# Designs tried in a protein design chat: VHH binders against Putative potassium channel regulatory protein sup-10 (sup-10). Part 2

Target 1, 283 residues: Putative potassium channel regulatory protein sup-10 (sup-10), of Caenorhabditis elegans (q17374)
Amino acid sequence: WNSKRSFFIPDFLGSGDGTPKSKTESVIEERMEYGRMILLVCNKTCAKHRSDIPLWLKEFNQKKGYQEPETITYYYHTYRQAVSFIDTNETDVFPNLIYFIGVKRVVFNGDVNIREDVNDWIASLDQLILLEPRVYEDLNVILSDTSNCSSKYLLLADRPKCPQPSWSIVARIAQDHGIQPVKIGHPLDGLTHVLLYKRMPYLSEASCHLSVLLYENSYSDFGDDINPLVVSDWITTLLPLEEGSCPALFETYWHPIVDELTELQQIFYSAELEISERNKRPA
Key: E = the ipSAE of ESMFold2; O = the ipSAE of OpenDDE; V2 = 0.75 times the mean of E and O plus 0.25 times the DockQ between their complexes.

## First folded at step 1 (VHH)

Design e02 (framework vhh_enristomig)
Fold by ESMFold2-Fast, scan of step 1:
Order: sequence, then C-alpha cells, then structure tokens
Structure e02 (fold): chain B 283 residues (1-283), chain A 120 residues (1-120)
Amino acid sequence: as target 1 above (283 residues)
Amino acid sequence: EVQLLESGGGEVQPGGSLRLSCAASGFTFSDYYISWYRQAPGKQREWVSTITSGGSTNYAESVKGRFTISRDNAKNTLYLQMSSLRAEDTAVYYCAKDRWGLYSEYMDVWGQGTLVTVKP
C-alpha cells in the first residue's frame, strides 16, 4: 500500500521569491482564510488578536446581539498525514495514497502560548500535496453536483467541524445531556472519553460533535490534575487549483458549513457569558 | 417498524442481582452500537453502558465492576447483567440504538423502559 503512494509538491507555493501569485494560489489563500476563522479560541490573554477577525464576523455578532469575545487567538497545529477517504479494512486495496495538510488543535483551559500570525497557516502550504485524478473520482460518491467540477489538480484541506468551546462550556453541555465520562480502549492508561453531540436546527445531524478526553494520570501539562483535551471532528474539502472552478463545491459544501460553524461559535460565546455571569453571583 | 423492547426489571434487595434484556427488531442489529441508559424519578437520564458492533464495552464509573453489558447477534438481543445493586440504582432502564457511541436525546431509537427498584 505505501509503495503505491503518489504526491506532488507544487513549487508555485514557494516562499518569498517576490513573484506574484497566480489566481489559483489566491483561491487557496481565500479558503485558508475561512479555515482560520473556524479555528478561533476565546482566551482573555489574546486581546491583541481580536483585530484579525473578519469584518463579516464582527457584523454578524452585532446583527445577532451576541457578546463579542474579549480575546480571540488562532490556534494552529499543522500536520501531514497519509489518509484514506474511506475507513480502511486491512484487506482494502488503495492504488494511490492521499496525503493532506490538516489542522488540529488541542484546547486546554488557559492555553495562552499558542498564537500565530494570520499568514502562518498559508505559509504552511508551501509543502502541500495534491490529489491524483483517480482518488478524486472515488471522492465523487461523497460530493454532490460534481458534474460542475472540472479541475486537473485538487488540494485536500481539513478544517474543524465545530469551533473549540471553552472547557466550562464543554463540561456544562456534557452535564446538561447527562453524559458520563467513559474509559475507552486506548494505549494510554487513565484516558477517559466523553463524546458530546449538540444538535442545532440549522446544522445537519453529523455537522457537530466533540470528543472530550480526560487523563487521570500523574503526567499532564497541568501537573497531577486531570488534563482536559477537546477534539472536534474535521471536514475534508477538495479545493480546485486550476481554471474551471467548482462553484457547487464552494457554494453548497464550503460556504454553508462555514456559516453553520459561525452560528455555533456565537451560541458558545453567549453560553460562556451566561456561565461567567452565574459564577460571579454569590451562592 | 424499528423497535427496542426492554424486560427483566423488578424489585430486589440491596446487594441483589438482575438481568435486563432488550429485544431489537426492524434493523440489522449486528451493525449498531447499542446502549443502556437509566432515569431515576426527578433526575435526568444518564448513560450506563455501551457495546460496540464488534463487542467492545464501556461503562459509567458508577456501575463499573458491577454491571456487564453483552449482546447476542443471532437473537438480536442486548443484555445488562447487574450485580451488587444499590438504592441509587433504582431507575427505569432504557435500551437505545446509536451507530457511533453517540449519547443524548438525539438517539435514533429508544425503548419503552423497564423499572428496577432496589429496596431494603
């Protein structure tokens, strides 16, 4: 399986040679801007990053009457991994191996040292890997309206399904749904997994669920305390890199999901404000 | 069409044992994660245990070591063997179907429940 891997590193994403970017590169940069907006974590020490919020999100907050976060930080964790677009059975034969650049972030209470400039995510794409045409054809079964997609090369990009809420909100949601921590089959002792699913009227049933992991061991970034780890599912999106864009992909699959995640983020911010106010009042 | 039917509840003394059953129909039982939940009077429904399609099991801390979940795919039946029962185990026990260990009121299907009463 690994010996059949295929990937291509485009040199047009080279760093700082002063050459103007192509229109195709600009499309990638625009979509990564959306990805950055999904990866917002509210933290009181990150006030200086609030100015990086796109105007549309600020206007959305005003329109909805939601409390704007005191601070927002972009938490990025770039990784490169060989993935299958289908859950692998060890008997499955994959003629081509798909590589992707993904963004995942572990959110801890009071995590204040992970801060990135708006351009850092884009810079990480200088080593991106393109899909082979054959693997794109297999992905057509999960993409509707692919008859309007004509592109020689595609970027496989990941983004979180749900914004990362604060731990207090996650704990409250788990409690409100009567969900108990469970110890899953995992190589690490003391791992406790809580799976949260919050259905929203404007989200598909599969659009948002979170996994909360608690470590009950003496090794943690918080000393001997339980180390909370919040994990969200990721959405993999195919971004066209050539002329003949897929308007159905961007309008039907990319933009609506971003809107849904923004709505969820505003709900979390409202809930966080309510929890904060409740905790300030005497018992 | 798709149904879950619980049975086996009753009254038991502290330290006693009971075995609950859940009969499933209308779907391919072996393909799904199936869970036990319980609800005591005036309290929220709480998760008790889940068994995966592959047979792996998970338990709430409050019942770990005392309860055992199992399944018989040939009979389309889920079981919960309860031992060392305590007063706090008094509740209506529900069988629930989910595909990926998804726990909440958003479960696909819930049964009618079976009452377990632990009384001195």
Scores: ipSAE 0.000, ipTM 0.102, lowest interface PAE 19.6, mean pLDDT 46

Design e03 (framework vhh_enristomig)
Fold by ESMFold2-Fast, scan of step 1:
Structure e03 (fold): chain B 283 residues (1-283), chain A 119 residues (1-119)
Amino acid sequence: as target 1 above (283 residues)
Amino acid sequence: EVQLLESGGGEVQPGGSLRLSCAASGFIFSSYDISWYRQAPGKQREWVSTISGGGSTNYAESVKGRFTISRDNAKNTLYLQMSSLRAEDTAVYYCATYRFPSGWYFDYWGQGTLVTVKP
């Protein structure tokens, strides 16, 4: 298996250095077709089986005949500042995998065109999946500054009224192109689509409104359980906020996929109550 | 149960043409991607082509421009039209699809049909 880096991944989304002046010599023009991109993040237990995942994905892609890159890079990252929110050890390694399903065309250009490359890439996706491995760090930094935070509760079927202060520039660009932004999520997770925000106006006067989507694989390993079309069993939780307060705890709520939105909302509210109880001060 | 039955294989001269068929049953044919694979004598099994339910197609580099995959959703049948056949196209050709019963993925394969290109 060739683990060499592929040039089909935009530098600003993979490296955490998104400036247009990142080294021009390392950015080349590429043309390729890709489908939906999947970012897999798992805890320490899942990471024990990480060596099997690239081979499994290559074999799966070949069997289905879906578009595949010439080479794929398997990345391992530690999300130090985000670990406390997802109840994982700070020293855990989070493997990052990119897998293509179907065909879509993307053009990658030199550093001076990175913003255009983003817009072209986003426009080619059915749904935006952020490949930036440091999305967690950005969110955690925002949560650590609660001085300007107003709290509002989100319903599973609702879109936020003031999303601007809580979202990255990539999510804003996605909204401009009519693509539903997902900070962390899975393209094949039907429940993620319920939690995604449909076209919303970019609100220059948005007050502090904090919304987070957090995704974690609850499987103990990748074995035969990992499959892009089985990931519908994984969910992303919206964290509700109260007026004048920003809770510091994020929880990934694990549950089976349900057909009834009402049942899912009850499960979601039960999780929120549990989070709130754990975060209550001793008085 | 899912069943895939290939037919249309046989012996052909170099530069000739053959049309393979795969009859599918036991699932909603139009909703699934279906692929052709082959295994040549003394070589590993390789992917040849895939077609989506809607008709989008992909091909292995070795067969682009010579093979055409198609489907008839009304008849639950997959086809592979092979032209400009070469000795290296000699192989057993398999039809394959994927299903999602009870949330788990399973590969389904046919029994294969032999294609022999004689010099």
Scores: ipSAE 0.000, ipTM 0.104, lowest interface PAE 20.7, mean pLDDT 43

Design e04 (framework vhh_enristomig)
Fold by ESMFold2-Fast, scan of step 1:
Parts: sequence; structure tokens; C-alpha cells
Structure e04 (fold): chain B 283 residues (1-283), chain A 122 residues (1-122)
Amino acid sequence: as target 1 above (283 residues)
Amino acid sequence: EVQLLESGGGEVQPGGSLRLSCAASGFTFSSYAISWYRQAPGKQREWVSTISSGGSTNYAESVKGRFTISRDNAKNTLYLQMSSLRAEDTAVYYCARVTYEDSGYTFYFDYWGQGTLVTVKP
């Protein structure tokens, strides 16, 4: 990898001349100013995705009311430009990549389930691609494998202070579900991190820290970076209510994770309760 | 002084109904998403439902079709209408204010109420 070209910035985000931004660090810094990302699928080897993208994008935006029709048209043009750029610059990018496009904060409302909107969109795809979170440090993304069970989700999320799990574990999960894993970022960044969910309402940086513990059983220190209330919420959300809803995922990956999550949930509930009681004590 | 105050809990028989209220003060209620949580005796805290500032709702699978979350911005009050109650619904119910990080991608709960006890007796 000669150049770190993991992002495309649409013209309306201040690129004025229509030139895609090719420097990863400066793109990440600009994304933080805009607050939210849209996932753009730029797979030049999959013709069916190219034809279907405008239809699902229109449906998604109409359902949520987040964008006007002219904005949807503009996204389509930006997508076509990105695909053309990939075709021209093959030496600097992999053929089967997903690109993240930064958007202004006004594109999405401040709803609790912001990630649900992205997941609804990604769930329309028939192929899951795994990304390296360190390249997208301010981003939590949920990806789904709709070929098996629509309630199964793989999460990619920012973990600047969390250890990354082995790529071999991620690759095994992807292969078991017929997914082609890809790496984005520096070629020597050997790790990608995923979280498996049957339910997906609440995700945060804290949830990424917990998933490292689940996969590696080597990190149990949550330090000052973790909010126990957020962690408690996330753990509660991840526990399945019905074992049969995704049998293949539950049998192969979920049972070991559920045991770990139950223990962590008890730990964080205790910490949360202590914090609550401390706040009630006279100073 | 930001406060959340739950009320409406009590004893009910299986199949019964209750309406919980969460009265908010000290902040612009209409600008925040608010969640309902519960904690049963001897069990971990469990998310129940959330309503956004715009009125979008989400529910835990265990309560879908039985519980309805709603808000009245004019009264600064959150509601949880509970029907077809089961013994497993016995818990202290809490409301919590949702706050977003600058990016809008992460969130946390910065204020919690004191809780209201719901007991479903056979």
C-alpha cells in the first residue's frame, strides 16, 4: 500500500474541486468536525451492488426523512465518482473495499438509535466486509450478513485504547458466514476487531473494550476510560432473549460470549451501583 | 438541579397493567432522549425502552407488544404503559437521560431517577 486512500469526501463537505481526499489522518480529523459517517460501498468487482445502491439509498432516506431528494441524487453522483476513482487507481486500493464518507451533522437527527439507521442500510447488502477500526478511529459501524440470519450483526468500532484481537479469529468468523474479510489501513496493522450481536440498540467505545476481553481472555482492566453505566447498558442489550433466533451464530460463537458477558454484566452492575450509592453519600 | 422522578409503581396481578411516569426538571426535556431501565431482585440491570427527542421508540424484545413508551413535552413527563404483566416483570424501574458525545456516534446516561417498584404477584 503506497498511499492511505481509505476515504472519499463528497464535494458538499468542502472538497470544492471534486478531488477525493487521499490522506487518512487528515480525513479522520475532518470527519470529527462533521460528526457522522456514511458508508459507501465501492466494490468494482460486484456489478449487482452498483445497480442496486441508488434504490436502497432512496428507500433508507425516505424512511428516515434525513435527506431531501436532491441530496440523494448528489450521493449517487459522488458514489459514481468514487467507483471511477477506484477503477483508475487500482494500484493504491484493493478491488473489494468499503469506503466511509464523512457527512455534515445535519444529515442525521440526534436520535438514540443513530447506528440503527446505518445498520438498516447495510442490512440491505448481501455481502459483509470487515474493516480495521484504527483507520476509522471515531466510527462505530455495524455490518450484517443478510445471507444467513438478519438478526446477526458484526460490529466494527473505534478502540484507540483497547487491544485488537487476532485477525485469524475475525477471518474465521467471516469465513464461517461466507464473508470475504478485507483490511484497510497500513498493511502491517494486523488486527481487526468485531462484536457479534443478536440485538444492536446501544454501541459505544466501551463496548469495543469489552469485546477484546471476550475474544482474548487477557484484558480485565477497565480503567478510567470506561463509563460503567454505558457498559452495563451495552452488556444487557447483548444478552439474547431467545436461543433459537440465530442457531448457527449462537452455537458456534454466542455461547462462549454469553458466559463471559454474564460475568462482566455482574461486575459492571456492581460498579454502577457503587457509583450511584457514592453520589448519595453526604460530602 | 437536574432531576428525574419516577412514580406509578405498585402491586398488580399477572395479566394486569400499570402506567409509570417520569417527571423531569432542571433541563430542556424536549431536547433529550430518555430511557426506561429495570432491575429485578438478584439480577442485573436491564434496558426496557427508549424514546428519542423526535418521538422514535425502541423496545427490549421481552417487552415488545406489551409495553408502550411515550412522552409529553408540554408536561416534561415520560410514560411507560405496561400491559400483560408477568412475574418476570417484577423490578425497580428507572428512567435515565441520554446524552450524546460530540461525534453523535456515542452516548451515555448522565442522570438517573430514584426508581419505582413494580411487583407482579401470582
Scores: ipSAE 0.000, ipTM 0.111, lowest interface PAE 20.5, mean pLDDT 45

Design e05 (framework vhh_enristomig)
Fold by ESMFold2-Fast, scan of step 1:
Structure e05 (fold): chain B 283 residues (1-283), chain A 122 residues (1-122)
Amino acid sequence: as target 1 above (283 residues)
Amino acid sequence: EVQLLESGGGEVQPGGSLRLSCAASGFTFSDYAISWYRQAPGKQREWVSTIYSGGSTNYAESVKGRFTISRDNAKNTLYLQMSSLRAEDTAVYYCAKIEVYPSGYRVEFDYWGQGTLVTVKP
C-alpha cells in the first residue's frame, strides 16, 4: 500500500454555501484523522450525550509535554451527527444515541520521517490502551453507564480490514459487558448490518447505473443536504462516486468495502454461534 | 540509535519449522509493541503478527494457529516460532517498531530490521 495515497472530496452541497460544505468537510477530515473509531450504539432513553475530552486525557497530554496539548483526543458524538452520514429516514432503524470514540492524533519519541498512512492509527489506539489503562477503564465506565438501556451494541465504525489487535480490544470490552459487537439477524442491529441490509442491492451491483441511482436518491430527495460521499466515508475514506462513474472505479472502491463488511458480519455470526454453543454445554 | 536485527531464517521442507529472532537495541524494549512483517517475491510487505508490551498477541489470518510470537524482555529479543510451513510462507521476514507523530501531517517513525530470508522448498 502506497503511504502517499491521496483522496479527493467533491463539493456536492453548493459551491457558495459554506455552512453545508464546511460541515461535510469537517466530518470527512475527522474520519481521515482517526485510524480507529469505536462506536457505542444505545437507545435515547438512558444514554447521555458527551462531547468533552476526558480529564485523564488532558492530564496525559500535559504530563508528556506535547507542543499541542490535545494531540490525543477522544470525542463523544450524538446519534444526530452519526445519522447525518446515513439516510435520515433511517432514524427509526438506528438508536438515536451513539458514542463515537476515536484517537485523532498520537505522539511517540524518535527521529522523523513524514508519512501519510491512515491505517497506522489503529495500532496507536491499542498502544494507548496498553500505556494508559484509564483509557480502557473510561470506555468501561461509558459501557456501564448504558447498562440500563434495553438495547445496546458496540460497533467498530472504522475499517473492518484493520489489524487483529484492534478487534481483540473491542471484542474483549464487549464480552466483559455482555455486549455483542453486532447482533446478527435483527434489522436494528448495528451500522454494518443495516448498511448491508438496506443498501446491498445498490452496493452489490458493479455499474454506473448504481452511481446514478445513489446520486439521484441523495440529490432529488433531499436536495443538497445529503452527500453520497459522506455515507461512503462513514465506512472508510473513499474516492467519491460521481454520476457516470465507470464500472472499474465502482468495482475498485465499492465491492471491496461490501466484501469487508460481509466478512465482518460472518465473523460476528460465527462468534455468536460459538458463544451460543458453549452456553448449551453442561458446566 | 534504534536497531533491529533479524536472524534464524533458512531453507526448510513443507511442513517444517523455523524460529526467527529479532535483537533490539537503542530503546526500552519492554515498553513497546513489536511486530513481524514479511515480503514475498514480487509482493508488498504484509503484517504477520504483533506482541504488545503487556504480552497480548495477534496474528494475520493466514498464519493463525501455525505461528507463535513471543518476547524476552530480559534479552531485548522478539521471536516468531513458525510451524507447518508452506510454500506461500517463502518471504523475507522483518521485525518492526512503528511510531506515529502528529506534525500537521502524521509523522511515522519506522524502525525496520534488515530482514531474514525464509525459503520453503518443495
Scores: ipSAE 0.000, ipTM 0.106, lowest interface PAE 19.7, mean pLDDT 45

Design e06 (framework vhh_enristomig; at its last look DockQ between E and O 0.01; V2 from the best seeds 0.00; counts 0 for: pae E 22.6 > 2, placed apart)
Fold by ESMFold2, look of step 2:
Structure e06 (fold): chain B 283 residues (1-283), chain A 119 residues (1-119)
Amino acid sequence: as target 1 above (283 residues)
Amino acid sequence: EVQLLESGGGEVQPGGSLRLSCAASGFTFSRYAISWYRQAPGKQREWVSTISSGGSTNYAESVKGRFTISRDNAKNTLYLQMSSLRAEDTAVYYCARLYPSGKFYFDYWGQGTLVTVKP
């Protein structure tokens, strides 16, 4: 299977009748391909909110130390007619705020005039519970935990030589689907390297990206395309609807995770790695 | 200095046997896992067998049942008993120390010992 990026983008916000998209629709589509945003929607001028909201958001991003694409970006929309990205059953009071990430939208449920309400809402949207394994055994437990058929993990890495700039956006999307994001540090130490590639041998060591979904003692490699919209589509395609304990997985997309390595296997494969790495070193 | 000195190589006919030795010095031999590797001409170095500090053994599939790794901690010596030798076993054989605490680290300081199985 190939990426479904083009399919997602046209169908995400469009009416499907061939009418031109508004400027706001184009901005939303562009930003959801890599990042996230808050849209201020007003049916009047909203001069105070148009000055306050972007300032509060800039201060939030700065306090967090976020850089593009992890920053929560800002855009303003004047509401005059029905549009695809506003549901009047949820957004019938203006001014209002709408948060976008992937295919998800969240309407603000507080008072836009109160800075603390807006800041608390932004903080709640931004929360990311991220596992960062520090030793081999932490990752070993994660790989083995999916045998209960309830736990789902997404392994992600962001290497300096091979960046995945949207990794944190993808992590948040996974979290929203009940998938625990796991950040793999780089460079890998020897035992962690062995664990990853010997327990999951269908992963390519030649690939500089790591994005792997774990479920039901199996794994599926997302490959190099970490577009948030594409990831959303793959998550819904790969995971079965919950009908029973340990639902069947499509064998085309999933590979079994190899059993835990014995002490001797750990020694052997670590030795193999060190010999291989020594042959690559100058002198 | 840490040193590993291989010996016992030679020429044999197919089906023959050899016993390789690896004399260790410069470290507490009994605390370390030790491995045998081999390298045929023009090929990459290949793992053969490992023995842990506690005496547990593991083997590559290509040698399982034909090769036996052992250690004598009193003599600081690692052994590889090879039997039913085949032409594809022809290689230079090396021993290597695996240090299991801290970062995994391999010290190899010998020139190896040549095993030739005549065609």
Scores: ipSAE 0.000, ipTM 0.144, lowest interface PAE 22.6, mean pLDDT 78
Fold by ESMFold2-Fast, scan of step 1:
Structure e06 (fold): chain B 283 residues (1-283), chain A 119 residues (1-119)
Amino acid sequence: as target 1 above (283 residues)
Amino acid sequence: EVQLLESGGGEVQPGGSLRLSCAASGFTFSRYAISWYRQAPGKQREWVSTISSGGSTNYAESVKGRFTISRDNAKNTLYLQMSSLRAEDTAVYYCARLYPSGKFYFDYWGQGTLVTVKP
């Protein structure tokens, strides 16, 4: 971001700095920091395509089987207002489309009036590498694989009965921050599933909670049923701040044992996981 | 273009307090997570604390309860309030902005400020 463009909007033709922000502007600012959003930056001349673009994006996402990214339109009166509000060094061209995910911004480099170009651009944005181990052995292989060079793993717990789980947005933001998202679901073996989910108070068939675990030689439980933007904000505090090295991945086989649940729960509350405890009863 | 400048270091006795500042310029400070790191003589650089753009904080175990990270977005400044200082806190303290871009990171570091805890 170009801080030279970060200033209050001093537009004599607009409302000025004493005016409360609109609800739309507040939502856009929230999404600009965290979450996933496609923003149409539009003026009076592009308004003719305003309603069509959100519909195209919705239809495209449904067709691709992705959860729909929120599409919002920001209306500007002056070029300066747009540049100041969006505050990016990646484009000075408006009207335009910008994709926001976490702190990352991807600017559309085509003609917003050409539906095919817009659709092709959106297709290029959705490269989520989500790992979904089916059994504990698959999870262990993932956590031991040094070749993928992941410094951290974000373990996402999901429930079959949860409507519109927030895991997908959190997974994309984790990936953007260099953290490998791993979705842990019903197919994992009973012991692994029970032990991982026992860290989370939601463990019941009727519960619907977004729970996350960070694995990096320790277990951290962020919490249950928390707004995805709060989780996304938390993830940024976990950025890998090491100097370019891939840290050692989990190399000790860990077989969850139900009768050691209390001991494993204590490990999960520690800053670091004892390797000897994880490998106490290898199968 | 991106600059981070630390200040506030100095000599202090064990149990004392210091407040470090990091002045940021060349980017929109309010929209980035910023971290404190330290490096003691003969040791590797160690992460100390991070604050997100939304204000969420995280700390290394060795400083939890003693250090407080905060930010003032209006002043483009990051702070580290250090209390109950110990000899092992002696280090050069750096602030860092990590640029997250998927698998690849480009970080910006300040030049550091020296903290010496001496009896």
Scores: ipSAE 0.000, ipTM 0.269, lowest interface PAE 13.6, mean pLDDT 60
Fold by OpenDDE, look of step 2:
Structure e06 (fold): chain B 283 residues (1-283), chain A 119 residues (1-119)
Amino acid sequence: as target 1 above (283 residues)
Amino acid sequence: EVQLLESGGGEVQPGGSLRLSCAASGFTFSRYAISWYRQAPGKQREWVSTISSGGSTNYAESVKGRFTISRDNAKNTLYLQMSSLRAEDTAVYYCARLYPSGKFYFDYWGQGTLVTVKP
């Protein structure tokens, strides 16, 4: 899929009706394309919070070692009029915090005056359960588990030669959708490499980036440029709303995962890979 | 009633360009992924391109780099900009709506518009 440009706008942001967007709305849209943001919302000056919150967030980012685009960014909004990203039915107390990631908006329900509460909240939002298969058996189990309709995976890679700086954001988005993110490490050993591309034959070995959704013993490639909003959109489009429904998949989006490799196949394909690699080595 | 109506088809020379439109009605257009298909004479219908509700795009290998799918939600219209047209692009082109939930298939089709690429 072409992920270079996304027209997707989250529902909580005003879209397409020609109504002028607030500056804050524009900032949210811009930053949500590739990142995460915590917004401080005040109906007054909130001088103390404007000082404390960004500091606490900075410390959090530093502790986690985040760099752009992984860094949770900060912005401030003075609430004077109705805006799309604030639901007064949900939030009528100010000051407050709102977290944005992809198409997701989360309103803080703790005490904004308590550092520990804010930190705990951020930590909970930042949590990522990642699988990192390193050997043949681990990856094989994941691919085979997709035969169960309740099992959904998103394969991602952060290769040194082909960095995917937003992969962790995409992983979190997937997680929020009940999809298990899987980070493929590099370099892969020969047999694991064989497994990846022989069981998913339509994946190009020449491609730098890996963004592959696994579902119902099938896979769908999202493309080379991983955009969090685009991935969120495709996840919503491709996956059923009802869990465990196991609907028929349309072949234009999905390719079947090939059955497990026999021992003979493993030996044969591994040998073939070795030969090919030797031939690529400059004499 | 859900309706899809294709337009913009015609004759064009090899290397030429053409823009197809699909007008949608009877449903909330912005919530659905929409696709283009084509069927050449004597051949099976084949997928050409899809645009998601959010505007993400996907293309068949045969049209990548030459065709561009887009949508205008305000106008409830799907577009296919075709460039560098080839004889093998000759077909009836259809727009189709993706079923939104539970199943991953296309549930509504237009009647199609004919594109003929010939010298």
Scores: ipSAE 0.012, ipTM 0.273, lowest interface PAE 8.8, mean pLDDT 84
ESMFold2 (binder alone), look of step 2: mean pLDDT 83; pTM 0.839

Design e07 (framework vhh_enristomig)
Fold by ESMFold2-Fast, scan of step 1:
Structure e07 (fold): chain B 283 residues (1-283), chain A 119 residues (1-119)
Amino acid sequence: as target 1 above (283 residues)
Amino acid sequence: EVQLLESGGGEVQPGGSLRLSCAASGFTFSSYAISWYRQAPGKQREWVSTIYSGGRTNYAESVKGRFTISRDNAKNTLYLQMSSLRAEDTAVYYCAKYLGWSPYYMDVWGQGTLVTVKP
């Protein structure tokens, strides 16, 4: 079904129009085995108007030949068949970027011409790959879905052995407030409880620019001019659970240290009320 | 309350086909993405496929081209059409409402349906 679309790597990697597809696949497979890779995807129209691609995006190609993570330009062309490890329907926007770690991928869903947004996106995903691969895999699936462009995401990294039954209530309330709930796997040897809250900047109506904020990486070195509630949230999400204990996810957020509740706290408050009410009605 | 009930599993020979169903109740089915997961004997759960509210689909690489996910919003039912089945497809198949993605932590509402592929 996607076989009518095709890709190739530029001539500087020995994979231009005259190079067989199998050679291109070998180069990409080798690169994926030795770290993360970022591909610049360009269809036939983009390839013909290569000069329209910002110079800083072309700079990614300057690290070709290294075994460590690097950006590779991958041109999408109608006269060549697609490589087996990539779905030709990964993006309908060109030029665009795809972040790979091994065979896993995340498509950039913002404006590729805005360097700061691209850099923030790469930095956010680089932070996530420091977690267990299973956590990254779950997030990759979520970030690849552009069919529901929520302005905000509420992400939970939780222990599989400590289910949070109240999460379904929180998730429903979050959806009612236009926030997309996500529950991802916990790192094997990492922190027991991690709450991730992400706000998407309003960039354009045609683009769902998604960046992810990790509390542990955003607030670990901060102690000065930050919202006390954010600090409280960060401390709570990074606090390891005692062995054999499974405390309620949102107990620490029910009583905020500020007079008015943030959107996140209002969701937790509403969830606690509903959970409390349901516990009074055996069903 | 949210309820998802799987059916359609059974025994089939390699190369055969099966159609799984998942009947949903307790929520506005047409407004949510819904996914299929599977768990082989003695192994952890694996994501198989998702269909979003708008009809867009996504598949695990191991099943792409062999499995087709679909939905019938009028019947509140999710389907998984499986073809060219292999021994490695043997598993209990579960459907899950998209509230969070994890092969290690799932909101699975049903008891699943067993698919056994054997010669």
Scores: ipSAE 0.000, ipTM 0.110, lowest interface PAE 17.1, mean pLDDT 54

